# VHH binders against q84jc2, part 114

Target 1, 232 residues: q84jc2
Amino acid sequence: MSKMRNLVEEKFLEFYESWVIQLELYLHQLLIAHNNNTMSETELRHLISKLTTHHKAYYTAKWAAIREDVLAFFGSVWLNPLENACSWLTGWKPSMVFRMVDRLRKSRVVLVEAQVKKLEELRVKTKFDEQKIEREMERYQVAMADRKMVELARLGCHVGGESVMVVEAAVRGLSMGLEKMVKAADCVRLKTLKGILDILTPPQCVEFLAAAATFQVQLRRWGNRRHYVTHS

## First folded at step 7 (VHH)

Design p46 (framework vhh_8fcz_2)
Fold by ESMFold2-Fast, scan of step 7:
Parts: sequence; structure tokens; C-alpha cells
Structure p46 (fold): chain B 232 residues (1-232), chain A 125 residues (1-125)
Amino acid sequence: as target 1 above (232 residues)
Amino acid sequence: QVQLVESGGGLVQPGGSLRLSCAASGFTFSNYYMNWVRQPPGKGLEWVSGINSDSSYTTYADSVEGRFTIIRDNDKKMVYLQMTSLKTEDTAVYYCARSPDELEALFESGYMDVEGQGTQVTVSS
């Protein structure tokens, strides 16, 4: 049988579908702005603000949802299998956005030396923050196999109020630990996004945001068009 | 009525350590992003460090990274700044500050609505 959706999954699926539709509309505006050099700096800043507000809305909804059920975000029902396969701790891997930034170095929009230096410093810091979270995830996974957790799992096989209460407290602690790691990852994502936007000029921000949104939208479309061809 | 009260400042020698404390009251401390900011003599406010509501993420200004550690205790409604390898340029009045929105704090270093009265740190031989 297909996996049944819980209330958190149903609510976030509805939110996410509308959020992606709006992202595609913003992507069209970004592509028009990128291909048309007649837009004023004020107009470009307004468009960039719409995109940052849109991403903030996503994290507002996500953090409310993970408070209720963080596990809904591991193997999310609102994402196709390709999107889920490309996820790093329930979202995009922060350092991957520098691939979009690298295209700016090779594009018609020239980065000045000061920007290249700041972007490299941000890249190094972002990778360092990612590694810190990966070490926390590793410690969390190792702790699952710790003697105390193994003992609690054994107790969970017995009947009795004391054993049930102790196991329930441990499971609650595990969920809180996952929520904490997801929030840490989202903080790195938001800081990386903000850092890039602060370094880039408004036209470069538009090009970067267009590249990022294009990748996100196309990844969803590629995953939705998945076909199996089975040969012997 | 929201209040932040800093303590722990003093005179310390270069290379020394000092721990600042900030006691919060009048609001749900565990919902807020907390910051340390400082004002060196004759200069403007400089953001030093921040910590999110559940301590899962901490940030530092480049000038203090690797030397300072921000810590919070939600049960005690306290935020701390552990300072090591202090330099003369760390001399400043240090303020504890609250950010009104946790998500916005990540986008705007210095997005603060409440700060305390400060505690003086002087690094001198």
C-alpha cells in the first residue's frame, strides 16, 4: 500500500505545491530581468526582496511543521524521489549554490577581485559549517547505538509503566535532536544565501537567484518525468 | 516589561579570559535569537556573536572567531560570552541584545529590538 499521509504531511504538501507555483512565477520575472538590462537598480532590489521573502516564508512554514513532526521532512511526500535523493538534511546542500556562483565567474557579468575573494571566504566558511553539522549527525547516529539506547530498546519490549515512560522520553529526546540538526542546517542555508546576496550587485543577484530557481524547478520536473526501461 | 542585565566585565591582561553573563526577564527567552554586541571607545556598535533559540547554530564576527564562545541556558534565561585570548582591541562596553524575529536575525546581523545597559571590558597590561 501507498504510505498514508499524516496531518503535518498533508498541510505542508498543500503549502509546498503553492510555494513552488509562486517560485516558478518569480523565476519568469528573474529571467526577464536577467535578459533585459533596462530595469533600474530599485526595480531589481524589489525583485530580489520578493525572492528572499518567498524563501523566508518557506522556512517559517517548515520550522512550524518540524516542531510538530520533524520526521515528515526525512523522505518528504511533497518531494519526488529525485528531489529527496538530492537533499542534504531535509533541504539543499548550502555549498552546492556556489556552483551557480561559479557560473557568474564565466558569464558576461564580471565579478571584481574583491567579490571573488569574499565569495571564496564565504565558501570556506559554509563548507566548515556543513562539516560541523555532519559531525553532529554522526555523533547522533553513533549515540543511537550507545549502550544506554540499546538498553532502552530492550526495555521497550517489556510491559510496565516505568519502562514505557522511559522509552517515550528517549524517543522524544531523539526527535528534539533531529529538529535541532534540521534548524542548524536551515540556519547555514539562510546565512549562505544572505552572504551571497550581500556580496553580489543587484544584476548579479538576479542572475544567481534565476540559476538557483531554475535548478530547483528543473530538478522537480526531471524527477516527475522519471521512466523505467527494464531490460533482461 | 522586557529586561536584559549584563555582568562579568572587568580589567584583564592581554591573552587572558573573561566570561560575560546576561540575565533575561519579562519575555519567553527560549523563543528569541540572542546576540552580543560591543562598542569600543570612540567607535560605533559592532556585532560580536549570535545564538539561535535552541543553541543549534552560533555565529561570530571574524575578529573574534576561534576566541569567543556564545552559550545560552534557557532554563536559567541566561546567555554567556566566554572570551579567551583577549586582545587590547577587544576593549569595549559589551551589550546583550535580543532579536525580535529568529529567522530575520539570520538575514540581518544587528536586527535587535532590546539591548541591556552594558558591561565594561578593558584589556590592558
Scores: ipSAE 0.606, ipTM 0.836, lowest interface PAE 1.6, mean pLDDT 86

Design p47 (framework vhh_8fcz_2)
Fold by ESMFold2-Fast, scan of step 7:
Structure p47 (fold): chain B 232 residues (1-232), chain A 125 residues (1-125)
Amino acid sequence: as target 1 above (232 residues)
Amino acid sequence: QVQLVESGGGLVQPGGSLRLSCAASGFTFSNYYMNWVRQPPGKGLEWVSGINSDSSYTTYADSVEGRFTIIRDNDKKMVYLQMTSLKTEDTAVYYCARSPDELQALFESGYMDVEGQGTQVTVSS
């Protein structure tokens, strides 16, 4: 309650709340389009474009915010505990969106052989990029622990301005490394999303985006509901 | 004035290697997604490789994946393309190119607003 949010956290919280409200409105449009076979290909492409623009707006705001305070994204005040528990490097795990694609494959929407092949190639590439980032993060955590122990020992012998400058330099180093890892993860997310949309037809894109948005919105609602149920 | 100047092209045998360089000036290089694109004789421009502003992400066209490596040095304002296992199909004029928006570059290969004058790479026996 008494915890102060910094300016970056306040600005991004306000942005994120508005962004989620707009996502819910787009989800409504996607569900209408999916249930009605009356929309033209041009209308479907326009709706898909709205969703891709909406996701690009999210990453534009996120990258501006992480440049100022990347640590805000590792303890996000705009996410509930369930959303935070499901995060991989400050967002969705790229390979896990193929679960939405698998649901699409088991629906009435039939993927042709060429699409199946391209989706499998994209899945393999995505998993490779994801594992590379995971190895980098593991190395970063080990290196940061070693540096932190050395700096803690050093700071135990110093007081005043010198100690303040050393701590500031260490925090900047930590933040720069994490910013790089988060941007790498976001690049994989964006390329995975674009790759899926390029492989799918417009009706399949609508079904995929509806499934993804439904999961995101429901996860938020389930997590928010926890505050009423955990008291029983 | 925004400028990109390529160098390092030449004649090389199949299976050989070349390193292309691109010197950037007139803009805040460290804020931009950078690309290499090529134009084979009698064909249109083909996107080859991209690198984001902080080098945390690189991407390649399927035709060059595993053979080419894109590198940048923000302090020197340079982009490099290390080419190995060169094929006759790699013969082209190679251009360094800047993307106007980093996020859009991830959604659209070849989303570029500035390119250099090019450097000729010829792969032949």
Scores: ipSAE 0.631, ipTM 0.847, lowest interface PAE 1.5, mean pLDDT 86

Design p48 (framework vhh_8fcz_2)
Fold by ESMFold2-Fast, scan of step 7:
Structure p48 (fold): chain B 232 residues (1-232), chain A 125 residues (1-125)
Amino acid sequence: as target 1 above (232 residues)
Amino acid sequence: QVQLVESGGGLVQPGGSLRLSCAASGFTFSNYYMNWVRQPPGKGLEWVSGINSDSSYTTYADSVEGRFTIIRDNDKKMVYLQMTSLKTEDTAVYYCARSPDELWALFESGYMDVEGQGTQVTVSS
C-alpha cells in the first residue's frame, strides 16, 4: 500500500467524523423545526438549504478523494461493518429513500395526489438509473476477471519490469472505471435527493430530511454498539 | 477569454434530425458540467440537457428525453446535441452553457454561464 493511499484514508476519516458530528447538530435543528408549527417558510427553506449544502460538502470531499484513491471507498475504514453492509456503490441506494417518503403518509403533513404522482414518476426513473449502473458494474466485473486472469498468466511467464508495467497499467484502468461508476451513482443520488426536495413542501422536506438523518445516525450507532459489545 | 461557440443550427422539417456543436476555449473544459439551453421565440430560457465532466451521467428535460442525446469530447473540447424526431415546439435559439461547479449543477440546476450568440433551430415545413 502506498503512503498516498494512507494519507487519503486518514484525511477522509478526519473529514467524515467532523461531517457526521455536524449532521447530528442539523438533525437536532430539523427535529425542533418539525415539532414547531409556527416556523416560517423562509426559516424552513434556510434550514433545508443548510442540509443541502452539507451533503454537497460531502460529495465535494468524496470526489476529490476518489480522484486520488477510489479503492479507499470500497471497504471504507471510516465506516463500521454495518454501514458498509448497507452501502450500494460506496453510498446509499437511491431508491431506498422512497421508503422514508412513505412515512409521510402517516404524518401530520400528508402528501396530496399531485405529489404522490410525481414521487412515483421519480421512483421509476431512479430505479431505471440504478439498473443502468448495475449493468455497467456487471460488465466491469466480467472485464476485471478477464484482466486478472491475463495478468496472472503474464506474471508466470515474464519476470521483471515488463510485468510490473503491465500490472500498473491494468490497475490504472480499473481505478478509472471504478471512479466513473462511483461518480455516476453519486449523480443519481444527488438528482434523486433534489427531485424529492423539489416535490415536497418545506415542512415535508424537513420531515423527510429528519427521517433520513435519523436513519444514518442510528445505523452508525447500532453498528458501533455491536462492534463495541463484541470487543469489550 | 472564456468562450463557447455554437454551430449546426438550421431549418428542418418536423420529424427531422439535426446535430448542434459547441466549441469551448479559455478554460479547463474537462473539469466542467456542460449544458444545452434554449430560448423559444418570445419566451425565457429553458434547460434542455446536461452532461458531467467525464460523461458518466447525462440528464434531459422531460420534453426531449428519448429524442435528444448530449455527447462530449474532452480531447476536442466539444459538446454536441444530437436531435431526432424534431417538433415545431423545438424551434428556438440553442446555447451551450457551462456550470461553474459540477456538484452545484445537480443541486441548483439553472446557474450557468452563457457565452456566444447561440445557433438558431427552426422546425417548420
Scores: ipSAE 0.525, ipTM 0.796, lowest interface PAE 2.1, mean pLDDT 85

Design p49 (framework vhh_8fcz_2)
Fold by ESMFold2-Fast, scan of step 7:
Structure p49 (fold): chain B 232 residues (1-232), chain A 125 residues (1-125)
Amino acid sequence: as target 1 above (232 residues)
Amino acid sequence: QVQLVESGGGLVQPGGSLRLSCAASGFTFSNYYMNWVRQPPGKGLEWVSGINSDSSYTTYADSVEGRFTIIRDNDKKMVYLQMTSLKTEDTAVYYCARSPDELAALFESGYMDVEGQGTQVTVSS
C-alpha cells in the first residue's frame, strides 16, 4: 500500500522543484560571468546577491516547513535516493564546501595569504561546529531509544485516550529536538557560506558559487539517472 | 514609535569584560529575533550575535563565539550582550537590531532594522 504525502511534503515538493529550476538558471549566469573577463565588479556583486537571496529563500521555506513537520526532511520526497543518502542533517555537510574552495585554488585562482589564513580558521571552526552537532545528535538518539522503550512499555499497559496522549507527547518531543538540531545545522551552513563569500573577492565568489551549484545540480542528475536505470 | 536604546559601552583593557544593554519600546518585543551588530572604525556593519523570541536558541559570529553571551528578558523588554576576553579587534560602535527571524540575522546589516545611536566599545591598552 502506497503512503500518501502530507500537505507539508506536497507544498515543499512544489517549492523545491521551482527552486532547483531557478538555481540552474543562476548557474548558467555564473558560468557566463566566470568565462567573461569584461564583467564589472558591480555586475558580479549583483549576481552574487541573486544567489545569496536564492539560498535565503530556500532556508526561509525550509524553516517554515520544519516548524510544521520536521520529519518530512528526513527521507525527503523531493530528493532522489542519492541526494538523500548524501545528506548530513537534512542538507549539505558544511565542511564539504572547503573542498570546493581547495579546487578553486588549484584552478589558478590566486588566493592571497590573508585569505588562506581566514579560510583555514573558518574551516577549523566549521569542523568544530559539525562535531558539536554530531555529539548532540548522538545524545538525542540515546534519549530517543530510551523514550521509545518507555512509551512502548506504557502502550502495553494503557489503552484508549491515555495511550494516544502518550504517543502524541513522545512524537512532539522528538520533533522539537530534531527541529532544533536541523536549525543548528542550517545555521552552521549559512555561517560557513557567508564566511566564505566575505573572504573571497567577487570573481572568486562567482567561481565558488558556480562550483557549488554545479555539484548540487550534477548530484541530482546522477541520482535521477541512476534511479531510472536501476529501479527495476 | 519603535525605539532601541543601547548603553553599557566604554573603555576597557584587552582581556576585560563589559555588559551592553538594549532597551526596546514601541513594538511587540517577544515577536522578534534580537541581534547585536557592530561597526568597527572604517568598516561596514558586522553581525555579532542573535537570540530568538523565547531564548531557546542563540547564534554567534565565529570571531566572538565562546567569549560573548546574548541574553534577553521579555518582561523588561531588554536584550544584553555579556562580553568577556575582549580583544582590540572588538573595538566598534555596537547596535541593537530587531529582525523577523534568524536568517535575516545571519546576513549583513542590510537585512536588519538598526534604529539606535549605538554604544561605543573601545578595547585599548
Scores: ipSAE 0.005, ipTM 0.315, lowest interface PAE 10.2, mean pLDDT 81

Design p5 (framework vhh_8fcz_2)
Fold by ESMFold2-Fast, scan of step 7:
Structure p5 (fold): chain B 232 residues (1-232), chain A 125 residues (1-125)
Amino acid sequence: as target 1 above (232 residues)
Amino acid sequence: QVQLVESGGGLVQPGGSLRLSCAASGFTFSNYYMNWVRQPPGKGLEWVSGINSDSSYTSYADSVEGRFTIIRDNDKKMVYLQMTSLKTEDTAVYYCARSPDELYALFESGYMDVEGQGTQVTVSS
């Protein structure tokens, strides 16, 4: 009946809370740079580098954690219910970031035709990669219900050393399959982020990163405040 | 100590197929993102394909998407490039290359910290 957090959950919860606090600080710097146009190109590149390093740190910690316990990332204790409801394979849906890019089309930092074309090509490629992963997840879920898996579940109801070893091997196999799918999704996320940043100028990168960080921070705040207000 | 050895290149007619192999030694192969890059005659190096450490993610240059397939076998420490529907513009020296780390492979383009000697692929009638 009681849920104990394991060491992976506790360690990643502590990491994630600190990571989000630092993201909010970077968001503040991005908004200052965008609103006041007070930074040189070199200063803008340094700020963009801080954000990309920050995202790299997240995936470094995540991949270490999923190697130990991938299931911790499905219904994560460090995310509120709204954040969990909006997750696609343990994180943001890659194609959703193009909604942040759409804002640049209407902003003072106007996209040129060549950039629009490259962003559209990247958007199409990103959606294709998402669909490929979704088909793999569907295959995984169907395989869970195949005759071999049903038989293994039935055997698990009978006590015996051989039965216990077979069930443990099956559970390890299931976790490894999920780890591969989560890592594939994260690779699409990183490739999409990199692709956008390569197409945009430094001022456009700042505006894009500010929009993305604003959405992430606000989603967390909305979920935390709504949950609190609902309970009180 | 760290070594990548390519093989499987040769002369092939347009529309033909070739399978390139890369044997890795001297490092923990299963920890690294692996790539195929090529150098056409008179041109610079261009990235062709990549595969992450557990084969869960593969990526291809637009020019080869749907025609080439990258595969790895961590137990054998091998990377393969299965090439089909070959075109004359695929003529190049093909190199197997290691990325410094998986996140660098995804965030940075073009830099590889180790590459092999290469294998020549010539597509002509």
Scores: ipSAE 0.583, ipTM 0.823, lowest interface PAE 1.7, mean pLDDT 85

Design p50 (framework vhh_8fcz_2)
Fold by ESMFold2-Fast, scan of step 7:
Structure p50 (fold): chain B 232 residues (1-232), chain A 125 residues (1-125)
Amino acid sequence: as target 1 above (232 residues)
Amino acid sequence: QVQLVESGGGLVQPGGSLRLSCAASGFTFSNYYMNWVRQPPGKGLEWVSGINSDSSYTTYADSVEGRFTIIRDNDKKMVYLQMTSLKTEDTAVYYCARSPDELYSLFESGYMDVEGQGTQVTVSS
């Protein structure tokens, strides 16, 4: 038996496929802009704005979807198994983007000392917020093994009536807890992204966004070819 | 052993045309994004054009857009740069460079190590 897709999963699959196609188009524009010193600051800021709007559109659609079915995001049908394996609370792990930032230090676009300091402060803050959410998730997982949850699971084996209502109420509570954690994680992602873009110059923002989009697109391609790629 | 061998350069008058060729060996050519980069006299490397493994995407520097065309032939393991309406500013040593289209790479077209000896293009009257 295959997992049946609900309406939320079907709608988000359609949205996500279109969103990734547009991300690839923006990536090509970012690469052209980075390799070309003829673009004005105004033109670079416009391109950066296109990317930030694109990411905001993703989180707007995601938050509407998780309100209806947060569990759809913990084994997403629109992601391949490699993308799902690399997910941290339904998305990219915030601290991992600083690896893209570290690569900026090796590029032709130089970071000044004040930027390096601000990026390090942001990295530390991001890691702190990330660890706080990890502790909340651990508490959630421990609560699943709580005596009350074990008792409710046993009641779910009985036929009909009051046992069904008690189990349904517990499942709703679990879903609400996950929604809160996913939104908290997404807030850290958005704060991290915005923080980096506020610290960087427009050419550096273009380079950073190109690096991030390249990784996201390539991870998807690697996962789609998983049986062809050897891990030896 | 990975080898990229550029050819087709020469002396040409402004407004003229040249076709550069790059012969690849020692790797699975069809798995790589291919680029042309150039080095003008006394300047650093400048990215010119790129082409995806299946030719579904081509990109060009603004300075050459509409004048140059990048083409690849996976069966022959060749990449070409068709140059038209050449300007004196196009005078440079031209190199082809590979980048992994399936691997994380920040700049398939920007941060490339030239593997061949290049081919000299001189545009003058």
Scores: ipSAE 0.000, ipTM 0.107, lowest interface PAE 17.9, mean pLDDT 80

Design p51 (framework vhh_8fcz_2)
Fold by ESMFold2-Fast, scan of step 7:
Structure p51 (fold): chain B 232 residues (1-232), chain A 125 residues (1-125)
Amino acid sequence: as target 1 above (232 residues)
Amino acid sequence: QVQLVESGGGLVQPGGSLRLSCAASGFTFSNYYMNWVRQPPGKGLEWVSGINSDSSYTTYADSVEGRFTIIRDNDKKMVYLQMTSLKTEDTAVYYCARSPDELYGLFESGYMDVEGQGTQVTVSS
């Protein structure tokens, strides 16, 4: 049997490939800005704005797509296996960005004590929000197993069109639950990104965004390379 | 045609509780990120709490975290703010406010699309 891609998968694949190409172009601009200390605050804020607008465009497209088919985002066809392996609820894990901030702090990025305190407060809040979502995911998985078992048992006792309607209702319920969890995770991502950018100065924002984009682009390139696994 | 109507304010002693209500009309309520904001006497507006369109995410100002709970009922087109352990610093006119869109409410600086008429909360010994 041939498994056809649905319209949502095809449309988002095309969107995502274009979005990543534009991200690489913005990364180039971020690296130039980072290596050139002559740029004004206004110029740096404009560049930061281009990146934030680009990320907002991603979530606008994603939320439209998950409303139609959230399951397309689990095991996504537009991501390679390495990108999929590194996903947490269909995207980056929010708390991981603080590791990037910590690395920047240990490099040439000078963070004042007030910024370090605010970043730590944000990190604690972000981890709390992540744990809340993880508990919701665990409850969903338990409820999903119970719901599937009940529906399968019910189908075993009934015959005809009613069985189809019951299955469709169960699938809709599962999809709505997943959509809520994905949106909750994306809300944490957006709030975490905004929080970091609000705490950092424009030059620090450029360095942070460059590090984040570099990681995302390199992860995609690494996953797209030929892979040889040797077992001894 | 867009209206937000707040109610439930009153005089309460420190440590007390109040539940504020906001009735929305004239727009597709279930598509919008909703906020509570307040204005203390002689001060500007300060953001208090927010809730996204499907209640999957809630957020709070540091000053109210753990004491306030924001709830929405899309069928009734209502937003609520359950306030507990009230402090004198919570004295303010409380407003219900709509963000321009769901994403803006999460990522931008908390600009409010619509402000209601407000409801007065006074916390006094």
Scores: ipSAE 0.505, ipTM 0.785, lowest interface PAE 2.2, mean pLDDT 84

Design p52 (framework vhh_8fcz_2)
Fold by ESMFold2-Fast, scan of step 7:
Structure p52 (fold): chain B 232 residues (1-232), chain A 125 residues (1-125)
Amino acid sequence: as target 1 above (232 residues)
Amino acid sequence: QVQLVESGGGLVQPGGSLRLSCAASGFTFSNYYMNWVRQPPGKGLEWVSGINSDSSYTTYADSVEGRFTIIRDNDKKMVYLQMTSLKTEDTAVYYCARSPDELYELFESGYMDVEGQGTQVTVSS
């Protein structure tokens, strides 16, 4: 039941646990800001920039880690089984955030018609980008299978100096291709997040970021509860 | 041709202060968000602080908020990190790193590239 962890997995697990704790602290600040009508636009933008920087720190650490071991992000040891089951190409599915945007329509935060139109245009573009990367990943998976089959077929099942070196080269090639696809998926995530924040006002950004952080924190708690109950 | 040169590190006792400098060249400095990132001995990179292109906002890791101050001078193409109340856990190699102001350009331009040699900060008695 336990996975053997490499150094990249151990370091990212430590990073991620600290990152999630800090996200919960920022969520608290977002909820206070949302309920405080006296905060200036400058103060709200400062809080939004803290969240944006926090997410940038995540992708900086993630991209450094996938350069070393991209496979660590497929079935991540720092995520519970529910979080892993809900992952799309090692992270959240970009179009999912529009469910959080839809929540803004039912809140006290008022979206003007021009914002609704721009959000709908962004939603369509995001779905297009998702489909584009899904097609690229499918193409990559076909190429990966062919490359792996050709390389491994030459070696048979024999292990030795020459065979070990060729297998290591093949694994590195597969990992580099996966790194490219993960970065492409992360690019779609970041474009979607930026697009939403560009359309929303600072108070609306605060409510959106609070909704997103709440969902992420709750998903983790739901998964931890279910996993514990199953194994207790 | 793109260069980031960090300086100002050294050995300091707990509670002490240091000012780190980063000199940038080979790119349009005023178009980039600038960051300080550190790598403690035997650990990975940790983001410390950031400042946007026009200095209208700054951000800090919770571990350093209230103790560190980030400042930039676009005319001199410099970014600084003023560190006060230094703790043993601040011991690290400190790097400055540029990043795009726009998140969606991350894939094209490379986000938070650590390109310099860094500057060593050691906090011990």
Scores: ipSAE 0.000, ipTM 0.129, lowest interface PAE 14.7, mean pLDDT 79

Design p53 (framework vhh_8fcz_2)
Fold by ESMFold2-Fast, scan of step 7:
Structure p53 (fold): chain B 232 residues (1-232), chain A 125 residues (1-125)
Amino acid sequence: as target 1 above (232 residues)
Amino acid sequence: QVQLVESGGGLVQPGGSLRLSCAASGFTFSNYYMNWVRQPPGKGLEWVSGINSDSSYTTYADSVEGRFTIIRDNDKKMVYLQMTSLKTEDTAVYYCARSPDELYAIFESGYMDVEGQGTQVTVSS
C-alpha cells in the first residue's frame, strides 16, 4: 500500500515542482548571458537579482512548511532518492559550492588576488559554521536519546488522556528542536550564497549561479532517470 | 509602547574596543531576531550583525566578521555589540533593530525600522 502524503507534503510538492521549472528557465537565461558577453552590468545585476529573489522565495516557503511539519523535509517526497541521499540537514552542504567557485579560477575571466583571499576566508568560515551545526545535531541526538527513554517509559504507563497529552507535548518539543537546526543550516546556506555574490563581479556571479543551477538540475535528472525504470 | 534604547558609543582610537548596549521594552523580546545596524555619515543604513531568539545562531556582515560579537540576555531584555579592532570605517550611528527572522536580516537589512536615537561611534586618531 502507498503512503498517504500529508497536506504540508502535498502543498510543498506543488510549490517545489513550479520552483524547479522556473529555476530551469533562469538557468537558460544565465547560460545565454554567460555565452553572449554583450549584456551591460545593469542587465547582469537584474538577472542576479531574479535568482536571489527566487532562492529567497524557496526559503520563505520552506520555513513556513517546517513550522507545520519539519519531518516532511527529512526524506522529502518532492525529491528523488539521489537528491535525498545528497542532502545535509535538508539541503545542500554549504561548503560544496566552493567547488563551483573553483571552476571560476579556470574561466576566461580570472579572479583577482583580493577576491581569492576573501573567498578563502569565506570557505574557512563556512566550514567552521558547518562543524558548529554538526556539533549541535550531535547534542540534539544525545538529548533525543534521553527523551526517548523517558517517552518509552511513559508510553509503557499509558492509562488515560493525560498520558496522550504529555506524549504529544514531548513530540512537539522534539520537532521544534529540529526546526531550529534546519533554520540554522539554511542560514549558513544563505550567508554563504550572499557572501559569494558580494565578492564576485556580475559576470562572475552569472557564471557561478549558472554552475550551481546546472548542478542542481542535473542531479535531479540523474536521480529521476535511475528511479524511473521500466523493464518492458 | 515599543522602545529600543541604544548606549555605549563614544570616541575611540583605531584598534580600540567599545561595547554597545540596547535596552528593549514594550514587546516579547524573546520572540524576535535582534540586529545591530549602522548609518555612516552621509550614507544609508548598513546591517552589521544579528542574533536569533535563543542565541544559538549569530551572523555578521563581512566587514565586521571576526572583530565584532553580538550577545543577547533575554532575562534583562538586552542586546550587546562587543566591538574590537575598530577601524575609521566603523564610524557611524549604531542602532538596534528587531526583525521577524534571519532571512529579513540577511537580505532586507536596508528596510529595517530603527526606533531609537542610536549611539554615536567615532573612530579617529
Scores: ipSAE 0.013, ipTM 0.351, lowest interface PAE 8.3, mean pLDDT 82

Design p54 (framework vhh_8fcz_2)
Fold by ESMFold2-Fast, scan of step 7:
Structure p54 (fold): chain B 232 residues (1-232), chain A 125 residues (1-125)
Amino acid sequence: as target 1 above (232 residues)
Amino acid sequence: QVQLVESGGGLVQPGGSLRLSCAASGFTFSNYYMNWVRQPPGKGLEWVSGINSDSSYTTYADSVEGRFTIIRDNDKKMVYLQMTSLKTEDTAVYYCARSPDELYAMFESGYMDVEGQGTQVTVSS
């Protein structure tokens, strides 16, 4: 039995492969900027803007794709199994990004007290939003399981055109609910990323973005070399 | 020419409710994401809420979630903000603003241009 990919999966796979290649190029630029203390604030802001625009392009493409087929993002074919195992509601877990921020406490460009306070407030709010979505998804999954069990029982008793229409309507309803949950999770991701970048200075933003991109690129490389992950 | 006209503001007691309205003209309203933004006294613009073209998706600033509801009527070219459980910190001039998409609103809220005069909301005992 061969795997069949729909058009949405094929298009997003092509998009994502190109997007990751460009992310690696931006990571190279971020690492150069981090090691070069002669770059102007204007030059650093320009680089930060390129990364921000790159992430916005990802969510623009993702939201267009989930409107067509949200299920493509659950067990995504463009991600390796390790990347999929580390996913929380089709992407990175928002609170985990603060682990990248924690490294800035050991940086030569030290966080001032006002920044530490704002980052802690943002961390607490991000965790609250994350937990709210987790509760909503749990309720959705329970409701989905109950509906599927009822429909499976009904299909066992009756077969015909009306049954097909009712099943299609139920599946569409489930997909719309998942789309709403994925967008809610992505909004928490975007608010968290924007909030961190607004609090940090340009050199700190470069260091943070470099850490985040390094983790994303390395996770992909580790997963593509599955034997290394298993035996290391 | 693009025009957005806000109305419905006023003086209310803490815990009160208000409904703000925004009338749009001069562009294809149903093609744009619509936002409410506010400017508290002595502060910059703060994004409050957004709604996509078909009303299938709404989003809110943390400070107003659960208290405010954004609604749009594409036939009337109107966007509304239903405000409940108002707090003194909600005191601001409220503006409606169009954006290309939700991502622009979330990342670029500080760069949104307000088109109209806004509507003043004052929450005071």
Scores: ipSAE 0.012, ipTM 0.388, lowest interface PAE 9.0, mean pLDDT 82

